# Ledger of designs, part 12: VHH binders against Citrate synthase (ctsA)

Target 1, 373 residues: Citrate synthase (ctsA), of Heyndrickxia coagulans (Weizmannia coagulans) (p27660)
Amino acid sequence: MVNTNQFIPGLEGVIASETKISFLDTVNSEIVIKGYDLLALSKTKGYLDIVHLLLEGTIPNEAEKQHLEETLKQEYDVPDEIIQVLSLLPKTAHPMDALRTGVSVLASFDTELLNREHSTNLKRAYQLLGKIPNIVANSYHILHSEEPVQPLQDLSYSANFLYMITGKKPTELEEKIFDRSLVLYSEHELPNSTFTARVIASTLSDLYGALTGAVASLKGHLHGGANEAVMEMLQDAQTVEGFKHLLHDKLSKKEKIMGFGHRVYMKKMDPRAAMMKEALKELSAVNGDDLLLQMCEAGEQIMREEKGLFPNLDYYAAPVYWKLGIPIPLYTPIFFSSRTVGLCAHVMEQHENNRIFRPRVLYTGARNLRVED

## First folded at step 1 (VHH)

Design n18 (framework vhh_7n9e_1)
Fold by ESMFold2-Fast, scan of step 1:
Structure n18 (fold): chain B 373 residues (1-373), chain A 125 residues (1-125)
Amino acid sequence: as target 1 above (373 residues)
Amino acid sequence: DVQLVESGGGLVQAGGSLRLSCAASGFTFSSYAMYWGRQAPGKGREWVSGISGSGGSTAYASSVKGRFTISRDNAKNTLYLQMNNLKPEDTALYYCAKSPSYEALRKWLNSFDYWGQGTQVTVSS
């Protein structure tokens, strides 16, 4: 019995938009991406398949996938002025602030910035997809007074991204695992950052502005950083026994444990988390170091037994990123990079069937104060 | 390639002092937090101390706080650990380690970037 005068804090459960992009089906325990089950997509499809599906509307055939790969390769470089701007930032700058700065400045290089035609926005989406990995990786290197790592034309999209971060060509296993993580983070209905992008887009603002707002949203502690927080807990614990102690201490203080619980997968492990757990096993076998795996398995057991909570994607993605040589401060920027395709799809959908968001407030402040003259 | 070369270890009597050095190369030293860790025979790795890239922040394990001092010379790409009032329990192989980031206050994990052979410290009795 919802009435029009009811205040709903945080818009919790409110249907704020119509979308054909994705759906969190809590009844059937399914994440839907353009009509497909994300789990099914994740088993057989790579990140470029998801890019084509979200931006072009279909899973690509071989010719379409080759064309997409060549299109993105043309977009890997960023204007030198962006590198110059990043080099002016204090060395203590937050990586999400560096990313936001780079994305924001990129708008100034778009000669068609006022054009909202579908084909022009699609070209912008590919430009952003190509350039954001470079901004993420090289803003980090610049903040550490290291030379930017230039993309290589012979590497795939995901291999290039990991190469620019680590300075080392990834193995086939490392590339496969990293690519899979980008698929799993690519889209998730209407989290705060996606809603922020749609709100900005609803003014008919540009794609760069919408994504700049989304970066700012994702920096917020209540939205982003869960994968970073998981890895920080593992680092603080050091050992299996240390992690058990850390979890019991947090539980006794009624603190939230990051990396557990999901809106759709409430009674079992998130299948996306299970895929990253398998990746962690494979990486652990290659170097003969399973400490992180043992720690994570111990934590998984404690949370299942004491709280009936199960790992989400962040819980196992965090140690996977650590094993891939990725610095912890880049975990949220990588999440954003993956989500860029979903954000672009939402902005374009918003532009195509637009209504500006104009909410009202329940006023609870002082009234009828008199100005003395 | 990242290289870390530790030196300054040796045999010392209980109550004595040693100063360890770590010469770093292959990365921009001042941009990264640096750590000292140790491993005694038959025991796991233990985090000893950490210092931020600028040297403005330091942290110490409870077992060494008040006895050990971490410092760095960014002009010389060198990390130091001044060890005072040494105890037999301080006997270990000491490693310097590079953080993967600018962060200063992290505990030791097997995944830390450390490339040195370590320097042996033996405290008599």
Scores: ipSAE 0.000, ipTM 0.267, lowest interface PAE 14.1, mean pLDDT 86

Design q01 (framework vhh_7aqx_2)
Fold by ESMFold2-Fast, scan of step 1:
Structure q01 (fold): chain B 373 residues (1-373), chain A 124 residues (1-124)
Amino acid sequence: as target 1 above (373 residues)
Amino acid sequence: QVQLQESGGGLVQAGGSLRLSCTTSGFTFSSYAFSWFRQAPGEEREFVGAISYSGGSTDYADSVKGRFTISRDNAKNTFYLQMNSLKTEDTAVYYCAARRGYSYGWSPSEYDYWGQGTQVTVSS
C-alpha cells in the first residue's frame, strides 16, 4: 500500500502530459501553437492553415491548402442513419447532447475502428473535421423540425459551416470574421476537454470515443457555455443602461460574470477578444446598429473599474455570433467544432507515445467494518 | 415566398384591450423567434415584446411590462400580442417581425422578415 500526502485537488498546476502541440506561456503572455504565436497566425492565416499546421506539422503552401480543402469537401456528407438517429431525439434535447450522440454514432461507420496507425487516424481526423459542422448545424435544424441544409461545393469550409447554420450564403466579411473566430478557438494547451480526450485515448480507445468524452466535458458549465451565457446576459439586459444595472446587481450579489478573466492575460484584455471587438465594430457599421457594441463597451468599463478584470475571447465572440445570425445554443457546439482539430492532434500524439493514466487515491472512508447477518 | 400579415388593430378607448395577430407563411414557423415593434408618429421603430423559438423565453419593453403578453401557436403559424390596460401613449403602427433561430433581438436590423404594419389608436 502506498500512503501519500501528495494530493493536489483538481490536479491544479500539475504537469500531466508532454506535448509539442501548444503552450500557455504566462511569463511572456503568449499562446503558442506548434511554435507560432496564435495572435500572429490569426492576423494572416485562416482555419485551414491551422488545420494543416496541427495535423500535418507545417503551415501549408498554396497547393497543400488546395489539396486540404478538396479533402475536407469530400467529407461533408453524414450517413443518413445519423440523421435518422438525431430525428429520434426529443425536441427539447440539449444541442451539446445531440452533438455527442452524432459523434458517438459516427464511430459505428468506421470499418477500421481498431486501427491506431498514424495514417488511419489522420484520415479519421479529416472525416471528423468535415462531418462535425454538418452534425452541429443540421442536428439543430432537425430538433426544430426543419429540413437539413446541404453543403455547397463552391463555398469555403468556414462559409459552408455558416451557410449550413443560417441557410444564407455569407458575405465575404461574414466569412472572414467567422473563419477568424474558428482560428482563435482552435487550441489551448490542456483544458478539461483536451485532458479528457487524452485520458480516453490513453486506453488506446478510438478517436470518436475520445471526442465524445470531450463533448461531454465541454457541456459542463465550469468549462463550456461562457459565450452562450454572455449573449444571454446581453439579451436579458436589452439596453446599455439595462446591462449596467444587470452587472451591478450581479456584482452586489458576488456572482461570477462570464466573459471576463484569462490565465495568460491577467492585466489587459485578451488580444483575441480585441480582434472579435473589431469584428463587432465592422459588423455594426455594415448593419447600421451598434447597440451590442455600446453595451459591451459599458460592461468592459465596469469590470475594469470595479474588479480589475478584462474581457476574454467569449465576451466579444458572443455578440459577433449573434450578428452573424447564429442561434445562441450553437455557440458551444461551434467552439467544439473549432477545437476538433486540436483534440484530434492531442489524441494522435497520445496514441503515438502512449501511457495509460492510472492515478491513486487518498482513502478517507471507513475501515475494518464487519459483515453481520 | 415569406409573408407576415398583421391583424386586430383599430380604435380603442384608454383602459381597453386589443389582441394583435401575425399570420405567417413560407417558412418553418417553429424555427423562428418573433417580435412586435411599434412606430409612433414622427418617431423611430421601437421594441415592444418578443418570444423565443420554443416559447420558453419572452421579453418586453419596460413601458408595456405587466400590460402586454406575447404568445405563439405553432399549429396555426400565428403569433399574438395581447394588449391590456391600453394608454394613449400606446398609439402607434404595430409591426410583426421574424428572426431565424433560437433567440430574439431588440433592434429592427436583427430581424429577417417584417409585416406591413397595423394601426392601433388609443383615445382618451
Scores: ipSAE 0.000, ipTM 0.160, lowest interface PAE 19.5, mean pLDDT 88

Design q02 (framework vhh_7aqx_2)
Fold by ESMFold2-Fast, scan of step 1:
Structure q02 (fold): chain B 373 residues (1-373), chain A 124 residues (1-124)
Amino acid sequence: as target 1 above (373 residues)
Amino acid sequence: QVQLQESGGGLVQAGGSLRLSCTTSGRTFSSYAFSWFRQAPGEEREFVGAISGSGGSTDYADSVKGRFTISRDNAKNTFYLQMNSLKTEDTAVYYCAADRLGWYSTKPRDYDYWGQGTQVTVSS
């Protein structure tokens, strides 16, 4: 039972919901996804395996995976009206605001918005999973006065997403690395955006509304944008020595350095970060340019020695996305795209055993003021 | 489709000055990193100077440092290379290059977009 007589700032440590979806096991240093260790899943499973696990409850067999792939292919198309709406946005619009606009407008095309039955919400989740990558990639192109890139029917889900962003057919290595990054970002218990989605869902609002709120939450610099901030630091530094100087300068000023620290992996590098570091090594070998790898390794050493802090997923995902040709402003939209499956699972779980969130406040303002005429 | 167009090349006498311009079209300019490269006959394309997107940092090849200055005008979607105290060895075709992600490199292969080139000839 939660202590009802004390204020807990930010609800830190408060158990706000029951879930079977995921758990941050700080005792065993494990991220649990539907009973599986995320790291074990990431070694042998792709993003569509995680989609099936989170939405259907099981790791798919071959027939189930093929059916899921075909289901998602049918949902790649975005209504032309949505492209028109995005085209009306100022060219200076933030990519997360463009994404939020697109997701919000999708609700208007759902003829069954009032139906929250499991099967209808499941269909809706697949529609969002199919359309969000298109909205992310092509809202960016539209904001730059470029033509939308249409998905290719012969490419996998992750390869199509990367293709729509870059306009280039990804290599097998690029596809595998990008797909793995989507697995690693797919679900993470109850961060602010997931909590926001559950709060909205608790009113019996629709899935699109819940995800619109989650986009707004993730845009906040205390939640999202860490991967963008990491790449911006690397750009500002430009060299190994430059990055060492940048980090020492920030440490001397007691500034927070983005890309370090994790709630579960507090005494070692996040194993998800280690996987992205290996991806960075492989991508660096392709063109013979390991500058980003050398910079990141130097920063990793400084933070370990000076602060006892270790890289999180964002630290190594950022230079990987750079090497994949992805514009920095799309890093947080891609993170959201990956997390869409987890968000849908949480909203559906909330609807199936709903209780509206109704917290109270500790009042600290003035009282007994006289009303004067 | 983004296009880069160089202008301002030509013939100049040793010790003289030239300003090269590179104009972009159809895409957001302010976040891009820009570089100048040059190629002399029979040689490989080599780095001259660069300006980053977000940081506004500049970098120059040792051979031109102190003589050349790179700058950008985001309002005009144009960036420049001011070349002073020109030497005969500066004779080359000069190419402008852009990286849409905002980070410059000294390696030609790291750039997304290239201009057609503009000839600079320094006599005597």
Scores: ipSAE 0.000, ipTM 0.238, lowest interface PAE 14.8, mean pLDDT 87

Design q03 (framework vhh_7aqx_2)
Fold by ESMFold2-Fast, scan of step 1:
Structure q03 (fold): chain B 373 residues (1-373), chain A 125 residues (1-125)
Amino acid sequence: as target 1 above (373 residues)
Amino acid sequence: QVQLQESGGGLVQAGGSLRLSCTTSGRTFSSYAFSWFRQAPGEEREFVGAISWSGGSTDYADSVKGRFTISRDNAKNTFYLQMNSLKTEDTAVYYCAAKPYGSRWYTSESEYDYWGQGTQVTVSS
């Protein structure tokens, strides 16, 4: 008999797994990644440094980083059949559904799918990291009847991702800012998508299946899409006064304002949001267009004064992605692309010390109904 | 709703200048980003230049950088393409286009919701 006192709706606050990967330290107000403070990492390290840390266990030296860059460059190509499958999707397809389809189909091209050895899973993680940016960027182009953009061998991983999306070689500043955003989105303990990946992995299913489930989870409005929602609000508002009016209207109707609040940073701005705010200032200075910055600063002031709420990462990442020329529908797919490394780390950790998740239910339905014989 | 109407096309000699205008009607002009595209005989439509909804940011195709300048006049609901040092290769039908807010993905014609009818520019040798 299940004890009714054990029922915790949504598993809120329940410790469901052990991990060495990351920790949301609410006491010290920090995000821990493999023992390092994420903010400290983001100031001096790039996305590939985080990839090496999460998958290989250490911050890379120069030779290790060069080897990782070459490994990922070998994985940029996706099978032509995947492009063909994506071309069969209706033009109204959701970008997260296109991404999920591409990730799912990748499993069918893995000839060693049943091999769960560490080295084989590590190879799969690098294959996913190399191919997901291509799937994200070029599924969008295909859905808009545009030709796929091929990656260039002379660009860094993050510069190639931006290049495939925009068709333009990014500047050094644009590359640096985009890369930093990938660092800041890379890992975050046990959100719904990571838990979903671990649940799927707990059956000893493959890495592609686990990530397919994670894409499906992140598509959900309660989990993903907050950065898209922020930029949609900014587009609807169009001006500083329009945004102030939009926020006051939503607040008067008791509606939730996306882009505000964080589990760790409850009494101050998320420091990751502060980094993206600085990025927005730099981009605004370069092209002489600071209207989005002014709108966001006005909204930040209203929410602080009227609700005691502060910007999270999504609030300032959204206008940064807009300034980088990224279409709004790609913001959540980019979030997933960044989180792919964390998801792979969690699946591999689950496989290496596995126990299948088998919860029970508190049954509240009818019993002892009779069947007519 | 936005309607775009072009003017200022015509015949000019190589090395000369032309100024194209695009007037808008319908929705608030100041909330839209604008671009110019062109299509040469027998070729696909290509990006020429763009200006953000605030007017603070501009972008140009590499082939026209330093020669063409895009600008906007919110009081007149009009935006312009000033074409200097024209080459025979600049001969094309020029289209104006509009979208809500500016972005650096100005080169994709699918990003633009509203289009003008086109105006012919012919550059003689």
Scores: ipSAE 0.000, ipTM 0.288, lowest interface PAE 14.3, mean pLDDT 87

Design q04 (framework vhh_7aqx_2)
Fold by ESMFold2-Fast, scan of step 1:
Structure q04 (fold): chain B 373 residues (1-373), chain A 124 residues (1-124)
Amino acid sequence: as target 1 above (373 residues)
Amino acid sequence: QVQLQESGGGLVQAGGSLRLSCTTSGFTFSRYAFSWFRQAPGEEREFVGAISWSGGSTDYADSVKGRFTISRDNAKNTFYLQMNSLKTEDTAVYYCAAGRTYYSKLTPSAYDYWGQGTQVTVSS
């Protein structure tokens, strides 16, 4: 007799951790970050405000924000040995694999790995926040046999990240939109990658190991890559009519269409998606190029009418990233870069109030087999 | 720093062929979509052909479809326009252009970078 009463596949709906970091209010469709509504934060606050809130506990004043910016600027440099390791990867390697390798190797340069005191982990969090954008941007350049783009000291954190990717100083509008996307991807309670980071942290492993596991998780087809898949669909379709045809073809074949639906926002549009849709409108208006907006609106209408499904964040973030000049393979690495602050906050919280995760299994295999001789 | 330079233009007889090249520098070639435009005397600059960032998609003006082929070589940071079965009405200054969007290929203002132009003259 197999007792299945205690087995919950995928841990769906199981409360696996206590946290003060974030909460997904599924009833009111509110994303709570340290007591604040993420959408309200995204309208008036930048990514560094979220960094300070998640790691220091408060929204920064002007002096605190300036100090944080200078702290992160000191962390932009990546050890030459890491660049050398990345240069040994096959040119066909995915940027998520390069990112996982870079984060993993970075642990070897930390001389205090066994020290999990709050202040030491906080320093590591800032090191990771400073270095991950460089690893993301320049691993991509290395994989394409291009020279790394060095960060500039006169640019903001988000402008610098976009600069390292594109080789061009962003406009004020491009910087604001990119920064807002980083705010919107920064934290989301307990998705698989965050849970993976907490599981690894629960062994009292280091912050780099936890983030390495999170990168591996996010690369998985069921978790990450949706933003890349959305832009690939738009690229293949080329026109409004082409995109309508592509969607109808996929629906007739009962294929999953990426960029639609959300485990939390099952009956409405992801509110973060609405923010990115407005960003796409702003970029389209400035450049006089609204084709991607028209394609996305047509797709949104089809999915609403035929399936009752609504866009998630990835659906509108993808064409925004394209308009910003970002290569498609970097979309998931950028998502991870944004989420680094939330992941660091979760790992630190786990270390401070730790209990190792050790679930059990429902055994369904053979028993009482004889060993003969 | 950023440069696009056309080459391969010149005088050719109707029915002949020319291959235009656009050599680029100062940006990440593989991230850009590329197009060719042309401008005849007294006329507006018109779209000729485009190739997407991946090379998987190409598009052409109806007037050149089947005669012209656009291609790219990421290893050489160069893209091309192979022009076959040339007609006298193909006479124009040909410009190469680089932009981050393939979708707005018909809009000159959507392109970030432009070459200086190369003259193509097709005689009867």
Scores: ipSAE 0.000, ipTM 0.142, lowest interface PAE 21.5, mean pLDDT 87

Design q05 (framework vhh_7aqx_2)
Fold by ESMFold2-Fast, scan of step 1:
Structure q05 (fold): chain B 373 residues (1-373), chain A 125 residues (1-125)
Amino acid sequence: as target 1 above (373 residues)
Amino acid sequence: QVQLQESGGGLVQAGGSLRLSCTTSGRTFSKYAFSWFRQAPGEEREFVGAISYSGGSTDYADSVKGRFTISRDNAKNTFYLQMNSLKTEDTAVYYCAASKRPYSLYWNEADYDYWGQGTQVTVSS
C-alpha cells in the first residue's frame, strides 16, 4: 500500500537502477566512467577511447581505435529519405525538434528493429553515433536553406563533426579542443534524459525510440540549454563591464545564473570547466581576441565573491563553442550527440537486465462520489 | 553456442581461383566478427583475413592482400573467402573462426571463441 510519508517528489535521491556504466561519487568528488576517473580519462584520452570503453568494455589499443574510426566513417551517410523529411520541416523548426525527427525516422530503416540482442544493439549504437552528427549539422543547414556539408575522408570523427557544422576544415588545436568537449559531455550517471531512455528501454522498445525520448527530455529548459543560455548572456553583455552589470542586475533580482554549481564539485571549480577555460585561453591566444575570456573571468570572480558559486562545464564550454564557430542553437544538439554513446550503453544495459518501470501514485483526489440516475 | 562448418576446399591449379564458405548453425551470426586462418604442412596456424560484424572493416595478412577477399551474407548465415591468383604456398588447411568482439582487429588464435574443423586447399604447380 501507498504511505503518504514515502512520496519522494521528482524521485530526488531515489536509487532507481543498477549500473556498471558510471557513478557520481559525491563523497570522493569523482565522476566514475566504467571504473575510471573521468578527469583522468579527459587528460589523456579522446572521444573514440570513451566510445570504445562504453560500448566494448575496454580502453582500445591503437589497432582497435583505428578499426572503430573506420567503422564510424562507414556510418556517416543517412538515407536520402531522411534528408527529404528534414527538408519538409518549417524553416522556423527548433534544432532539437529536427534532431528528434531525424532520430525517430532512422527506426523505419532498421530491418531488425524488434531484435534486442547485444550485437544488434551495438550495431545500432555505431549507426547512431555515425549518423547523428550528420543529422545535427545538416538539418541546421537545411533549415537555413544552405546545402548539406559532406564529411571528408581525411578527417577524424570529431574533426568531421565540426567540419560539417562550420563548413571549414578545423585546425589541429580546434579539433583537439572540440574532441575534449565531447569526452566531457559523454556520460553522467542518471540525469533525466538517461532515465527517460532507460524507462522507454524497460518496455523492450527499440534504441531509436529510447534516444528519441532522450532528445525530447534534453530539450526541456530544466535539463538542457544551460550552455546556450550562458552564450546568450555573453552576447547580450558584449563587454566586460556589460557582463558585470548583467550579473549584478540578475543577482539583485534573485534570478538563477546559468553555468554555476555542480553536484560533485561544490566547493571548487569543476575540473572539467577548468579544462574548457584552458581551451578558451588557447583559442584566444591564437585569434588575438581575449574578450570572452576576460568577460568569463569577471563573472567567475563576481559569483565566487557574492554567492560562493563556481563555474560548471557549461560556463566555459559555451564560449569555446562560440570561438569554434558553432551556432548557439547547435550547442544542445552537440551535447546530445556526445551523450549518444552513454545513452546507448544505458539502453543496452537495461535490455540485458530488464525490469519494466511501474510506479504507483499517492491519490489525493475525491473518493466515493455517486453517479445520479 | 555457434557451430562453424567450412566448405569449398579442394585441388586447384596455380593461378586459379577458389571460394571457401563457412556456414554457421547458431542464431547469433550477426553478433560475430569472422576470420579465416590457415595451417600449411609443418607450420603454425596463421591469420589470413577478418571481417567485422557490420562488414565495415576487413583486414588481411600481407601475403594475401590484393588476392583474397573476405565477405559475409547475413541472410544465409555464411561468410566467404574468395581466393584469386592462387600460389603453391597457399596450400594449407583453412579454418573459419568467430569472435564475440564485433570489430576489433584480430590476428591471434586466442582472440577467437569458435572454430570450424578445417577444409583442405591444395594448389598444384
Scores: ipSAE 0.000, ipTM 0.104, lowest interface PAE 21.9, mean pLDDT 86

Design q06 (framework vhh_7aqx_2)
Fold by ESMFold2-Fast, scan of step 1:
Structure q06 (fold): chain B 373 residues (1-373), chain A 124 residues (1-124)
Amino acid sequence: as target 1 above (373 residues)
Amino acid sequence: QVQLQESGGGLVQAGGSLRLSCTTSGFTFSSYAFSWFRQAPGEEREFVGAISWSGGSTDYADSVKGRFTISRDNAKNTFYLQMNSLKTEDTAVYYCAAHSGKYYYRSPSRYDYWGQGTQVTVSS
């Protein structure tokens, strides 16, 4: 039996893996991505720069970025059988379940599925990065009895993703803002979904299986869905006064308010949230409608004054996604799509220096029961 | 037996128009999405335009958008490519293609049935 003093519920604070991919530096209040500060990267680099950094090990030069862009364009199409499988799902299907189904089915189309060589896994990662946005966007359209939107060759990776969701070519501002949101969600050390992917990968299972498990993990309300919950609160409130009333009501009932608090940024607003707040200001200026901004600022003030809590990324990403025309049910699938690059990097790192996870339990149940008859 | 037959190709001067037809037989026309592809000598097969099973959505290569229009006629088991403002760069063998299902694709590998091709030559 393991001593109870060695049992750490939820593995909170336990160092479960070694990684060179990312680090949550609580001392310096920094999110480290392959040695770089994520905030510094997000100001000057796009999502494809992060993809190259995480999968190839370096920030790309112009030629490398162009090659990566062309590589991903070749991977946008998904097998027709996947569209057919998605079309058989009931119209009430959860978007995360549709995404998990699509990712799972992709494994069956991989002729090299048992190959764990770095070069084969790298090709597989690019296939997933190309196809997941299509699965996310078009599973939603299919579930709503709408025709799939085909990717366009003249659009960037992020613009294509947004185009497939909305059916409209994004403006340069919309593309820039959406791309930045993908940078900010791309990697975050070892949350439950990344740990799940590493656990599955530790059996030398394939990249599709690991990502399928990660989708299942992220669907859980304790891990994913915070950005959806924020936008649902804003939509329910409809006005600044309505949102103030909704927050005061929840606080009086001692309910948790989604969109507030962060493990690294506990005494200030998450700087990633500040970037999305600026994006919300820019989008509000373009259409002359700052209602969501006013509502969010009122909520930010109430939470700061009454609870000493500050917005996290989800709090301001939610109204940004709303202003970009993205349906609320796609917010968590988009988060997963962004995190796909980090998940692929973690699975590949696990395969290259593998040890299967085999924890023990503290048994607290009955013993020595006798079978009668 | 499944058959796709292109017609309407030929020689035309730059700025002119042609209408290509693809007549189909041997399958339920309304259950298929359709596309046009073209191939110039020494080049790979290039996507030109597509139409869904319902006719509710269409797609075009950027090089032809605004000049070409795809349409379908379920009563005649035929689909068309109306080509306007033709350029010398449009010179190619044009192929019609059919995909079993509701959705079209830009990749040639997605198509189940192909026509024999029809030559389009645009002179200066």
Scores: ipSAE 0.000, ipTM 0.155, lowest interface PAE 15.1, mean pLDDT 88

